# Miniprotein binders against p81326: the designs that were tried, part 56

Target 1, 226 residues: p81326
Amino acid sequence: MLHFGGFIMEINHISKILEKEREEYIRNKVEEYLKQGFSKDDAVNKANQSWRTYIGHRIQDVIYNLLKKFLKDSGLKVTTDKALNNRNLPEELDKVKRLIAINYGEYLFLPDADVIVYKVENNDIKIIAIISVKNSFRERRFETTYWKLKLKESPVTSHIKVFLATPDKDNEISYKCPNGKPKKMRIILEYELDGIYFLKEDFEETEKAKHFGKIVEDIIEISKKL
Below, E stands for the ipSAE of ESMFold2; O stands for the ipSAE of OpenDDE; V2 stands for 0.75 times the mean of E and O plus 0.25 times the DockQ between their complexes.

## First folded at step 5 (miniprotein)

Design Tb17 (at its last look DockQ between E and O 0.57; V2 from the best seeds 0.00; counts 0 for: pae E 9.2 > 1.5)
Fold by OpenDDE base, look of step 5:
Structure Tb17 (fold): chain B 226 residues (1-226), chain A 80 residues (1-80)
Amino acid sequence: as target 1 above (226 residues)
Amino acid sequence: SMKKIRITIEVPDEEEAKFIALLIKEIAEELGLEVEIEVRGNRIEIRIESDDEEKLRELVKLIEWLALLYGAKVEVEIEE
């Protein structure tokens, strides 16, 4: 059984699997686009674009499954914003949805909440953390920060921890001051968020910037204080 | 000594079972392991025989991770 403590050493296995998945995915998509009449170059480009979208979802699913598995024994529950986008929700999930909603006056909207960790005690739900998963920071670089700030504005949601999880393959936020130049995005994200968790080894570790292997322990600790 | 391992994977989505099986085959091939894979609906059965315990352990770990990624259940049985 995969123990979370061994996750650090085994994260390379995930990368290896995802690379194999990529190869097969690209191959299949290229073939599909060729059949649609695209040139080889266009087919490859479209396949790569499709993969970027697909891999984002895959990484989210990975993180969800990992958290669900490793938090299960602690009695903590995990859901997703996608699961909450249903008209007919079980009572528990309907409560979760309401407890993360942000007030915009006449409207309530949900934050981007790729993963939501909560506990149920005596039929009361307490939201513990929201994890935003980002594969790349090309788009919506500070969106997670926006949601964190919005959640802070209400006493109902102000306690909710907001974490960012990322492989940061392009080293966009892995270091604060590479080559002596401050990385604005890293500094702001680390300042505004409750934590950044890296699905990689090569990053600048700080109190808030940690390896993803620490997220379970941190969430459990937070849950005990609520 | 030759070790024989049977791995059974139950995949939540039947449509993904064939894809997962393919990935496992490719991973095994890269490790230089010969594997027999059967897919029946959402169930994947893998049989591996090798004298290289290190490669076997690596493959099992990769399969366990792969299963985790897809929310699948994995059972590993050592036959010999």
Scores: ipSAE 0.200, ipTM 0.629, lowest interface PAE 2.5, mean pLDDT 88
Fold by ESMFold2, look of step 5:
Structure Tb17 (fold): chain B 226 residues (1-226), chain A 80 residues (1-80)
Amino acid sequence: as target 1 above (226 residues)
Amino acid sequence: SMKKIRITIEVPDEEEAKFIALLIKEIAEELGLEVEIEVRGNRIEIRIESDDEEKLRELVKLIEWLALLYGAKVEVEIEE
């Protein structure tokens, strides 16, 4: 049976499950880069970067499929920014794209969102939440916060909740004051975003920092108030 | 009593099917289960015979979890 009686209880082990493939993946990728003419040092660095991208995509796929599966009985639909960038969008997705776009004067851009949750009532579409999935905070550490601030600038998009989902395996944002000093990245992300959902057990819980298993319940509750 | 089950997994990404099959084989061996695994394109077929129902349930649970992770479809069939 694929049907669960509730939310995913074992999602917190996703990194361990995916790590089982890492060694073979890196070995194969190093060989591929060596055949392309890269030095051994460059090939190893590229293979490690490739792994981080690969595992990030797998985590995004899991989150997308989980939300799609467990939100459907509540009348909620799920899409991705990748799907919205396809040519010749269906009318429904074209409406979703227009409702989330950010105005920069003569330009319109989509926010960087991995997963988008919306509902449809009599052909009217309301965007509920955007979930950014981050495996690492090496680049664009506050990108998600920037998009939240831009969405807040318009009454048309100010209701949209912006969430961050992360395994945070390197403990970059797991605690507010590690070693007695405030961690700016955790403090700012928690302050500005509507929620941070951790795909692990060991982190400092707060009103906005929760286990990932709570995200479906939270989204459903938000959707009922809109 | 001896149970014989067949599990079919359909993965949307053909490159991932080989790795998923290797993960299942490794886990089955750790559980002490004898498995026969065949990969054909994006499909994985698994045949298992065992009298240890608890370990069979553990393997099926893990397969269903892997299916969720990779967006795969799983069918479990009890034979005999």
Scores: ipSAE 0.011, ipTM 0.308, lowest interface PAE 9.2, mean pLDDT 80
ESMFold2 (binder alone), look of step 5: mean pLDDT 84; pTM 0.811

Design Tb18 (at its last look DockQ between E and O 0.74; V2 from the best seeds 0.00; counts 0 for: pae E 6.5 > 1.5)
Fold by ESMFold2, look of step 5:
Parts: sequence; C-alpha cells; structure tokens
Structure Tb18 (fold): chain B 226 residues (1-226), chain A 80 residues (1-80)
Amino acid sequence: as target 1 above (226 residues)
Amino acid sequence: SMKKIRITIEVPDEEEAKFIALIIKYLAEELGLEVEIEVRGNRIEIRIESDDEEKLRELVKLIEWLALLYGAKVEVEIEE
C-alpha cells in the first residue's frame, strides 16, 4: 500500500528533519540581526519568526513538488499562490487566478491557497482542489474554513475541494477529544473542510483526516468526477 | 566487503540542493550510514562507504525518489 514507494513513509518525518537544523539556524540569524543593530531580545524574536517562515516554505515546497510529479501522468497540473502573484502571468495561470479569486466590490483577493491543482480540457480550465499548508495554528486558526465558505457561495467555485496539509507537530488538531475534552479547532476544521492530511503518523484518523500519502489518489478520484 | 558509492545529484535550484542534502543526511542517519555530503551550487556530491549492501541499496532508492520529486538528475557510481 505504499503509493509513492518508500518515500511516502518518510515524508511524515519532515518536521523532525527540519527541526535538527533549527538550533544552528536560530543562532546564525540572531548574530545577523545583532549586526543590524537590533537588541538581543528583538534579534531572538526575529530569528524565531524567520525560522517559522523558513520551515513553512520548505514544507510547502515538498508538497508542491510531490503533487506536481505524481499528478502529471493523470493530466493534472499544479501551481502555487506565489506563482499566481507574479506580475507577468502566462495566460494559463492568469485564467487559474481568475477562477479562484474572490471579489469584494472594488477589491480582488485570492483565497489562502498555497497549492492549486487544476486540469485543462479544450482550453478550458477546471480547478480541482486547493491545499492550504499550515505548520502551526497559533494565529488565524480558521482562515482555511473561511475560504472554503467563500468558495461555496458561487457556482463557479463551489466544486473546488479545500484541503489542509499539516505536520501538526504540537498536536493542536491531531485529536478530536484529547483528555476527554472536545478540541474545537480539530472538530470545526474537519467538519468544514473537504479533508485534512497529516504529515505525521500519530493522529486520529477519520474519513476526512488522513495520512498525507493518500492525497494523490484522492485528488485523482475527484478529478475523474469533473 | 566494503562498498564505496559516489552519488551526484543536479537540481536546477541551488536553494533546493541544500534542502535535498539535508534530507539525505537525515535518511542516512536513520539507516546508520556514514555519509560525506558536499553541496556546490546546484550539485550535491555524496560519498558513502559501508559493508551493509542492503542499507546502501535502500538509501540509493530513497535518494532516487527524492530526486524525482525535484526533477533532479542522479548519477550513481560504484567504486569499491
């Protein structure tokens, strides 16, 4: 049952891999910020924030590359919110951007869609799924659910599946009732989203809360119904 | 007997080469293999020496799958 061979099992360790570099990363960044004139306390705070951004980008890169490689043979294409925010968009990506953008009167915003999966048929683009990558849930805990609800408001976007991918190393959403107490964040995210994919082994598995290794076959199955 | 393997990985992105090298170091540690890793721009050179052929084979497979994710070219040379 190893869909990506042995590597699928190893991706569940990505947080542990990155954590081994944390101490050196923080030390180097603190020294850098001290040279820029920041106080020691400010330098430490900035270094920790820099680390959280760095680790988030690395996890997003792994997810993007994985999906791009393993969805290609099924006629599916993958892009990112970074690519969609470039000034010089190719025509295809400009269409992708328009198909997921939400209009707030005079303002146009993209939902929180770190990775976007779509297909192209007869020059028509159909958005299949968006994946939000969250490393922690300290702030904006329900942002992904807000975007799912906004996408449901239009027949043009209501079919788009919204997934959350997370290592959740601090167990913020890994269980519904830790210590017998309902965890509102896990329960609401699982209820509202189309799926949560964990990049770790230890979590409460349900029909919507799954190992990340299942995401490719889930996306392929969804694409066949569109 | 001891086997000597030299692996060269080329990626288009220098930043990704550093990240891939980090992952390979982790995988080698999990297998109990000693590796020498050098990153030069977009290229990763890995030297492994071990008498455990099964673990060497496993690490090479994992490196090849990792490289597939990043569209990297992998060359494996067995020296002994």
Scores: ipSAE 0.046, ipTM 0.506, lowest interface PAE 6.5, mean pLDDT 83
Fold by OpenDDE base, look of step 5:
Structure Tb18 (fold): chain B 226 residues (1-226), chain A 80 residues (1-80)
Amino acid sequence: as target 1 above (226 residues)
Amino acid sequence: SMKKIRITIEVPDEEEAKFIALIIKYLAEELGLEVEIEVRGNRIEIRIESDDEEKLRELVKLIEWLALLYGAKVEVEIEE
């Protein structure tokens, strides 16, 4: 337990740790894209995009592994949308996939669900929470909010909590009203989502905006009410 | 007295090995420890030399925790 607290504190630096590799990563990718025949400007742009994707996946993997480990003793299970993108799913995951699907009339689509937390009781699956992981909010700022609203439209999915986990490296949503000016994105995300969990210390804490270290406890508490 | 520790980590996912190594390097730096880290495929080899036993123990614990998180196998060898 003592080491968990220390590690959770270190997770605050995960973005910073990853950023140390950026220069080398970018350089290597630029060279790769140049060899593929791209212009210098295109190579740089592609390298930067590749980096953003890479970091996003690394942070997501950390969060996934953390949740998987810390929720295990509570009997809660964790999966990802990627794991659900398989034609041959085990019965359990096939049920999970169906229970998070959003109805678009003739079609069912999955929400963006970087991490999915569920429980199995007497062969019944209950979806507890979906965690969206975002390193930055440069693109698709309200995508998670869209999915939350869509999930609310069905009695099958309306109970599913939607959380955002982010290091918010650019301080886009860390504060509601810095310098007296409302941050639209923070206010809307906090209002529409069930919680925002920060992988950093420097943020405005509220009832819904918490340090990532509290997400495990919150999920466990929610699971007991389902 | 200087203690020398060798830590070997075998990671299930090769792509994660480099990332784990970076985390370890960062943790060591934050503790003021000098570490040599080599990554070969899914295997991470860490060599640490320090006279601060408390910091060494802390780093080892953090590494063990990190390894556990990623389902990695850890072997710790005290060389001196």
Scores: ipSAE 0.315, ipTM 0.724, lowest interface PAE 1.8, mean pLDDT 89
ESMFold2 (binder alone), look of step 5: mean pLDDT 85; pTM 0.833

Design Tb19 (at its last look DockQ between E and O 0.78; V2 from the best seeds 0.00; counts 0 for: pae E 4.1 > 1.5)
Fold by OpenDDE base, look of step 5:
Parts: C-alpha cells; sequence; structure tokens
Structure Tb19 (fold): chain B 226 residues (1-226), chain A 80 residues (1-80)
C-alpha cells in the first residue's frame, strides 16, 4: 500500500472501478450496435473491440489524473501530448512542446508523450519525465524505446526520463524469465527505459520495474536533481 | 447509530456525470447500501444513510477514487 498525500493507492479499487466502466461501456455499445442492425454476437464482438481502443485512452487519462493529483503538492506540473497538439498554445505549454521536440534535420517532431511532467522554476521550464502508457503490447513495437533513444541523442533532451506505465493485464512484460524463458520485450524495455511501472501487484519487481505507486516518489526525486 | 453522508462531485465533463452516477449506484448496491443520487449538469449529489460504518467508508473511498480517476472534485460531508 502506497500512501500519497494521505490517500492510499489501491490498485484493486481502480480495477474495480474500471471493470464497472467496462460493463457499462459494453452494455451501451452492444445496444448501439443492435440498433444499427447487427446480430447479438456481432454487437458483442464489436463492443469488445471498441472497448480495447477506449480503455487504452481511458488508462492514459487515469494515469494523467493520478499524476496531476499526486504531484500537485510538489509543485510539479503535468500535461499531455494532446494538450500540446494545438497551434495556439499558452507560452508555458509552447515551451514544453519545444523542449521535448526531437530533431530530424529540417524537421522537429514530438515523441509519443502520453504524459509529460515538468517544473517551472524562475520562469524556466525543465522537463522531468515522459510517461508512455500502454494497456497492451499487441502492437509489439519498441516505440517507447525508440523515443527514449532519440531523446538521449540531444543534450537538450538527454536528461528527460522516459517511463512506461502499464497494467500488463496479459502478463506480457510482468516477468523476465517465466518458465525459464527470457521475455525479450521485458528485458529490452527494462534495459532501455528509465523505469517500468505496473498498475498491478503480480509482477517481477526489479530496480527499474516497480509498482505504479512508486512513480510519484521517483519523479519527485528526479525533479530535485534538475 | 445511523450515519448520514452527503457527497458532492463536480465532473469536468458533463457527459460523464451520468456514467459516474450509475457506477456509484452499482457500487453502492454491491455493498448493500441505499443511496440517493441526483445529477444536475456536471454536479452529482449523493446521500447515503447507514449504520454500517465499514461499508460507508468503503463506498466513500470508492467514490473518492472514482472522482479522482475522472479528474472530478469531490466533497464529503458528514451530516450525522
Amino acid sequence: as target 1 above (226 residues)
Amino acid sequence: SMKKIRITIEVPDEEEAKLIALIIKELAEELGLEVEIEVRGNRIEIRIESDDEEKLRELVKLIEWLALLYGAKVEVEIEE
């Protein structure tokens, strides 16, 4: 049990809530698809597929809200790539956007940055961490690793910590060597990234692979060194 | 002794208020608690009365988590 600001983060409660959301979402989507003329089986299948997409975004929002809440007292700020995807940004967010940009010669592109943690000190912005949120690893892309490596190539961005947060419901990266067989993805992600944070209890803990509850403390600690 | 709790939730997205209210109702039902829920725009008002303090605490905790997960503001008032 991790205490943040007097609130005990309980993954079980979060999971229970998300399950209720799922049930309600599925029910509503099934009804919608039935009204569209789909069979019951097709409606259920479509609803489940829709949920897979929806829950990915939902978990990002959850993590954003958690970090925003628990980092607030430390004076740290949190934003998202979505918030940065505007032509007219407040000065602060425009600076944030520029400070995470990756140079490709004639072009600057942003890394995948589901959540961005930064601080403002004396009107200067310092990017602390980028959190990539993944619900599933079905798209076996080392995208987060790619962005970490790209960020590392510039002195402007090399200090930015890149974390992965995941519930890893299917145990794709929860263990390094289940049944004596190395999980390549877990090993590589853990090696290349600054940390992996699990929104679950049943995983192999290491120095870099931790319970999500530890992310707040780790970010705060990093922020003090910048 | 019967405890009466009033909870007010202010949701950032009005469209989610009904969903949140529904989830709360289901959570309360699972705990065997009777709740009165009113939704007005982005505000949810919940009234709970029970003599089971443990269940009340659990429900309040769940509601607080729920609010947090939606970026909502929650206020809990103990009336009795």
Scores: ipSAE 0.688, ipTM 0.888, lowest interface PAE 0.7, mean pLDDT 91
Fold by ESMFold2, look of step 5:
Structure Tb19 (fold): chain B 226 residues (1-226), chain A 80 residues (1-80)
Amino acid sequence: as target 1 above (226 residues)
Amino acid sequence: SMKKIRITIEVPDEEEAKLIALIIKELAEELGLEVEIEVRGNRIEIRIESDDEEKLRELVKLIEWLALLYGAKVEVEIEE
């Protein structure tokens, strides 16, 4: 009987596994690119770029699987934006999709949400939270903030909590005032979002900026209010 | 004392089972643990004998994490 928080506090295990996966991934990709006629230097560069894209998706899969496992016994269900974009959705998922969609006049779009948590009570679906998973903040730095603001514009979606989950390996948002200077990105993200959950130990903790091991408890607590 | 552990992993994707087995072998070698790994289709069976309980627990935790990353099922059995 493993609690989510205790399970996640061993984050070093994930790092070891991902490093071994990276080594094998890169070896296989270099071989593939060499067979396509690229130079050795070009093959290595392409393999590393491919890995950076791949690792972002892997972290999302980890978070999805963890939340699905640890929220099930609390009556909470988990899906992804990719699942909601599939053709021919089951009725339940079609309702989830409609409940998070944002209206742009003639058009209706889903926010860019990697993981969605919801519950079903008396045939009604309640969206609890969406989690955006970001491996790097070099591009689309405030995308998650934009979607939070759009969700707040409607009483149908204003209750939805918007969380950011990140390893933040390069310390892009780990501290509010590094070297005494306010870090705009961290400050705005923390102000606008309902929570930031770090997949590492070294960051400035606040009421909204927490270790990832707290996310399950937070989601369950929120769900009891709805 | 010497501990014997059997670990069974069922992976949804048979191609990933071979990758997972290779990762487990490398993790075990890094820890200095001797493991016997057998892959049959989507199933991985691992047998470990060690008197180093700390390293054995670490490897089991790594295997549980790896299985979770790939959506696999894990069973751990302690043999006498």
Scores: ipSAE 0.171, ipTM 0.602, lowest interface PAE 4.1, mean pLDDT 84
ESMFold2 (binder alone), look of step 5: mean pLDDT 85; pTM 0.829

Design Tb2 (at its last look DockQ between E and O 0.70; V2 from the best seeds 0.00; counts 0 for: pae E 3.0 > 1.5)
Fold by OpenDDE base, look of step 5:
Structure Tb2 (fold): chain B 226 residues (1-226), chain A 80 residues (1-80)
Amino acid sequence: as target 1 above (226 residues)
Amino acid sequence: SMKKIRITIEVPDEEEAKFIALIIKELAEELGLEVEIEVRGNRIEIRIESDDEEKLRELVKLIEWLALMYGAKVEVEIEE
């Protein structure tokens, strides 16, 4: 059984697996598009576009599955915003949904909460953390920051930690001052969020910017203080 | 000595089982390991035989991670 203690070293396995997934996915999609009558070049381009969408969801699912597994023994529970988008929710999830809702006066809306970590104690639910998963920062660069700030505005949600998890393949936020120039996005995200967790090795580590392998420990530690 | 390992994976989504099996095959091939893979519904059965313990361990680890990434259950049995 894979123990969390080896998780940091094993992130390379995750990357390797995801690369194999990409190769197989692309192959399958190219074949599909060729069968649809597209040229080889068009098929490859379409497959790559499809992959960009797919991998975003895939990484979310991966992180969910990892956290669910590694937090299980601590008694912590994990859900997703997708799971909360149901009309008929179990009582527990309905409570979770209400406890992360943001007040806009006449309306309550949910933050983008790709992964939600919570605990149940004596039938009371405490939300511990929201993890936003970003594969790329091309779109909605500060959306996670917006939600963090909104969550801070209410005493009901102000305690909720907001983390960003990313492979950051394009090094958009991996370094604060590459070539002596400050990366605005990295600096702001690190400042406003409770932590950034990288699914990679080549990044500038700080108190808030850590390897993804640290997220489980950090969440468990936070949970003990609530 | 030749080691024989049987791995069983139960995936949550049956539609992903074939895809996962293909990934496993590619991972094994990269390591130069021969594997027998059978997919039945949401269950993947993998049989590996090798005298290279290091490669075998690596493949098992990769499969375990793969299963974990998909939220799948994995069982590893050493037959010989």
Scores: ipSAE 0.782, ipTM 0.919, lowest interface PAE 0.5, mean pLDDT 91
Fold by ESMFold2, look of step 5:
Structure Tb2 (fold): chain B 226 residues (1-226), chain A 80 residues (1-80)
Amino acid sequence: as target 1 above (226 residues)
Amino acid sequence: SMKKIRITIEVPDEEEAKFIALIIKELAEELGLEVEIEVRGNRIEIRIESDDEEKLRELVKLIEWLALMYGAKVEVEIEE
């Protein structure tokens, strides 16, 4: 019963499932590390470290699968930075890659983008949005903001919307003024980015800070203006 | 009254099928539901029988979301 527009009421299922995945993943990894000869304490520590790396990629995969499913009927296509870094790119993806590249004089680099939404009309490719997926804000807190600013500098890429998607389990950016004090990280991210989409229910909603279920409608509306 | 539901999930990867089956079992146990799960390659068959329609609907929704999150195909059949 996965419907457009009704996604908000069911987001707690994603969180519930991910918690069960964490429990099973850690259990399996502890056993694996014990078989490799690590002590129990080291195995547990390594399993938790492994999960932190795994969950980032897992959330990116979840977002990719959800967007691919829900944007399909609107004629929108979805790819990932991992797919764009493969050596043998199909012509379509090679064009997507070139359309998001940033020029640094002698060097040409891709922005750090986890998920890319684009459309193809009359053999032309239009990049609609880039979604950066962050599981935690302990490192590279404003990386997404940097790429938004760089994309704004060129007329070729200035139309590209840059979104941040996050569970924000530690409430690092969930509220603008927790305890009455402005939270710089939330304020700056919301000001600079085109949207922040939370994979949880408890956060402060604004025009730009929304439940992840709203991202499909937002992307479709943006695509109609291009 | 007793409802019987059969769910079939087709995943891209056999190892993921085993992992998904474990997650479904844990979700069912938390809801107090008995499930029969069979994994054959990359295909999972789940059979659920319960007179608690609310918990059954919740588990089915969780299974459908789980399948979507893995890019898996899911089919739900209600038996009399």
Scores: ipSAE 0.676, ipTM 0.891, lowest interface PAE 1.0, mean pLDDT 87
ESMFold2 (binder alone), look of step 5: mean pLDDT 85; pTM 0.827
ESMFold2, look of step 6: ipSAE 0.331; ipTM 0.684
ESMFold2 (binder alone), look of step 6: mean pLDDT 84; pTM 0.823
OpenDDE base, look of step 6: ipSAE 0.782; ipTM 0.920

Design Tb20 (at its last look DockQ between E and O 0.80; V2 from the best seeds 0.00; counts 0 for: pae E 2.9 > 1.5)
Fold by ESMFold2, look of step 5:
Parts: structure tokens; C-alpha cells; sequence
Structure Tb20 (fold): chain B 226 residues (1-226), chain A 80 residues (1-80)
């Protein structure tokens, strides 16, 4: 089997695959909307809108599958907040859910985490990290930061690393001081979170702001200390 | 020299197998490669024969990443 040699190659191959997925998705959606009676122009516009919603969920799936693949040999397991919301929850995942839930009096809520990394030792579960996937920062800009602060408030969750993963296509947080002006969002996110991992090449790299390919070794090193 | 590669993909979702096969066919056509693709339930079998080693390696890498992205199992066999 051929192995991916670096993060840059991973981004290029993923981008090529996602572009083919987009082309096929758009083609199928246009046909669907035409059958519903929309004009060609309207069908194309609606198909593109549909893709923008779909691609957000698809990037989450991509990150999940990549982490599951590359963390497996280190004895680390990966799940999602969607999996934790299923009605028929296996005992292992029920424990994961309870270990990250935040208490709001008579209510318990999961933090908005897209991907969760944990390990199992003698039926004990240790949550290592959660990864929030953001495609845009126009809405819910500091949602991930809020959940980090809430997890820090309890001794049972304070060890959990909170990472942000983003393609950041619009360069909303790629640089600290674009044009000489401090970018509040990037500075606060980097300060509060345990790491930001970019699914692109062009961004300002720092101790906490890294290429996504680095996330696997970072998680493995953290897990060895827990 | 002519190289022969056989790739087997086991996809968790049978409906995705046909979708993945279509994507692979389109990607191979973009590279100018001839591929034989057979879909049986959740299994995709791909045969590639070409004298262009660079394009073969590129397509194989793309197929391996595609399989990873769908949570599929991939086996690659290089023949004489």
C-alpha cells in the first residue's frame, strides 16, 4: 500500500477528491431541481447552495476518518457528537458522553464537539481531546472557546484538550495582524484554545497554530501523559 | 514497461460503492488512464494497466485517500 508522505500531499489529494464529489453532487442536484420544475438557472443556484451546506458536514466526516485511520495503531479511539446522540448508545459511548457532558442544573448538555478522541484502559475511559470543525467564523465565532472554558471549570473535564480545525478559505483567522491590525478573532481563539489546525498551506504558523497533519502526533503525545 | 495493478475496496455502505466507483472512473479519465471497475455489493474491484508509472502512482494514491475518506478497506496488488 502507498502511504501519504506529508500534510501538503494530503490536502492536495483531499481537495481533488472533494472537487470531483462537488461536480457529481451538483450534476445530480441540478437534475433533481429540474424535475421539480425549476429553471436551469434556479436549479444551478439551489444546487450550489445545497453543496455549501453539505460540504460542511463532509469536512467533518473527512477529519473523523483521517483521525480514526491514523490514531488506531496508538490504541486511541474516535467518535463524534452525532454518534453520542443516538438512541441506542453502546455502554462505551455512553461513558464517553457522560465524561464530557456539562451540568446546567437539572440539564446535561454535550459541548459542541464534532470529533472526540479517547482511550480505553481496563474499561476506564479517558477523554484526550475534542476537535471542533469550523468552515466559517461569521456565526458563532467563539463557540469553541466557550466550551473550552466550561470544560476547564470541572476537575473531571479540565484535562481535555480543545482543538479547532478549519480550512479557513476566507482567511478570517489565518493571520494575527493582517495589514498591521490585530485580528481579534485569531488572537482570542489562539489564546484560549489548546490548538488551531489549518486544512490549508497559507497561514501564520505558531506554537498553537499548525498544519492539520501535525494533529496526530500532538494527540498521541498528549495521550502518553494521561 | 506495462504495469498491472489490482485494487480491492470494501465499503461499509453498499450504496456508496457505486458512487465511489463513478468518482474513480472520472478521476482515471482525467489522468488518461483506462480502468476496469466491477462493483459487487459493497466491494469494488479495479484493474489498471498502463506504461505510465507516474500516472498510475497518482491514481493509486487518490484511490487510497478516497477509500480512507469513506472509511473503506483497501488492498493494492502490483502485478508483473
Amino acid sequence: as target 1 above (226 residues)
Amino acid sequence: SMKKIRITIEVPDEEEAKYIALIIKELAEELGLEVEIEVRGNRIEIRIESDDEEKLRELVKIIEWLAILYGAKVEVEIEE
Scores: ipSAE 0.288, ipTM 0.715, lowest interface PAE 2.9, mean pLDDT 84
Fold by OpenDDE base, look of step 5:
Structure Tb20 (fold): chain B 226 residues (1-226), chain A 80 residues (1-80)
Amino acid sequence: as target 1 above (226 residues)
Amino acid sequence: SMKKIRITIEVPDEEEAKYIALIIKELAEELGLEVEIEVRGNRIEIRIESDDEEKLRELVKIIEWLAILYGAKVEVEIEE
């Protein structure tokens, strides 16, 4: 059992695995589309497009599983917004759902909360952090920021840390001022959010922008202050 | 000296077991390792024999990560 003590996430292994997943996924989808009567070129293009959608969910699942694994020994629990989208929830998850809800007057809505970290103490639930997972920033660039700001508006949710986790494959937010030009998105996200965690090595590190390997320690530290 | 390792993986989703096994096989092949893989339901059994300890360690690490990524349980046994 690799005691990931000082959990330096070996990104290289994860990347290799995800690449093999991609290869298998593409192969299978190409075959599927060929059977549907598409040309080889069309099948490949459709498979690649499908992969772009799929990989977003896959990365979310990866991050969820990583956090679940590495936070387990600290007594912290992890769930997802998907798990909360059920009519019949266990009492614990129903409490979690209510504690992250945002008030819109007559309505309560949940923020986008790909991963939710919480603790249970004496049957009381304390929400620690919400992690938004983004593979790319092509759409809804500031959605996570919106939710962070909304969570701040209530004393019930104002303490909840909001983190962004991303591989940022296209280097959309990896650097603040590449070539001397400020990247608006990086600057705003870093300013408004509690942290940005990169599933990569090539990025500009700051107090708030860190390698994903540090997220576990940061969450544990936050949990001790709640 | 030749080392023989048995790795058992229990995956949460049976449908993913075959897929995971394929990934492991391909990664092992890229490392130049010969592996025997058997899939039974949600259980994957891998047998590896090699004199290259570094490659063995690398593959084990990959499998451990793979297990984390899929929420699977991994057991590693050194047979020889």
Scores: ipSAE 0.342, ipTM 0.743, lowest interface PAE 1.5, mean pLDDT 89
ESMFold2 (binder alone), look of step 5: mean pLDDT 84; pTM 0.820

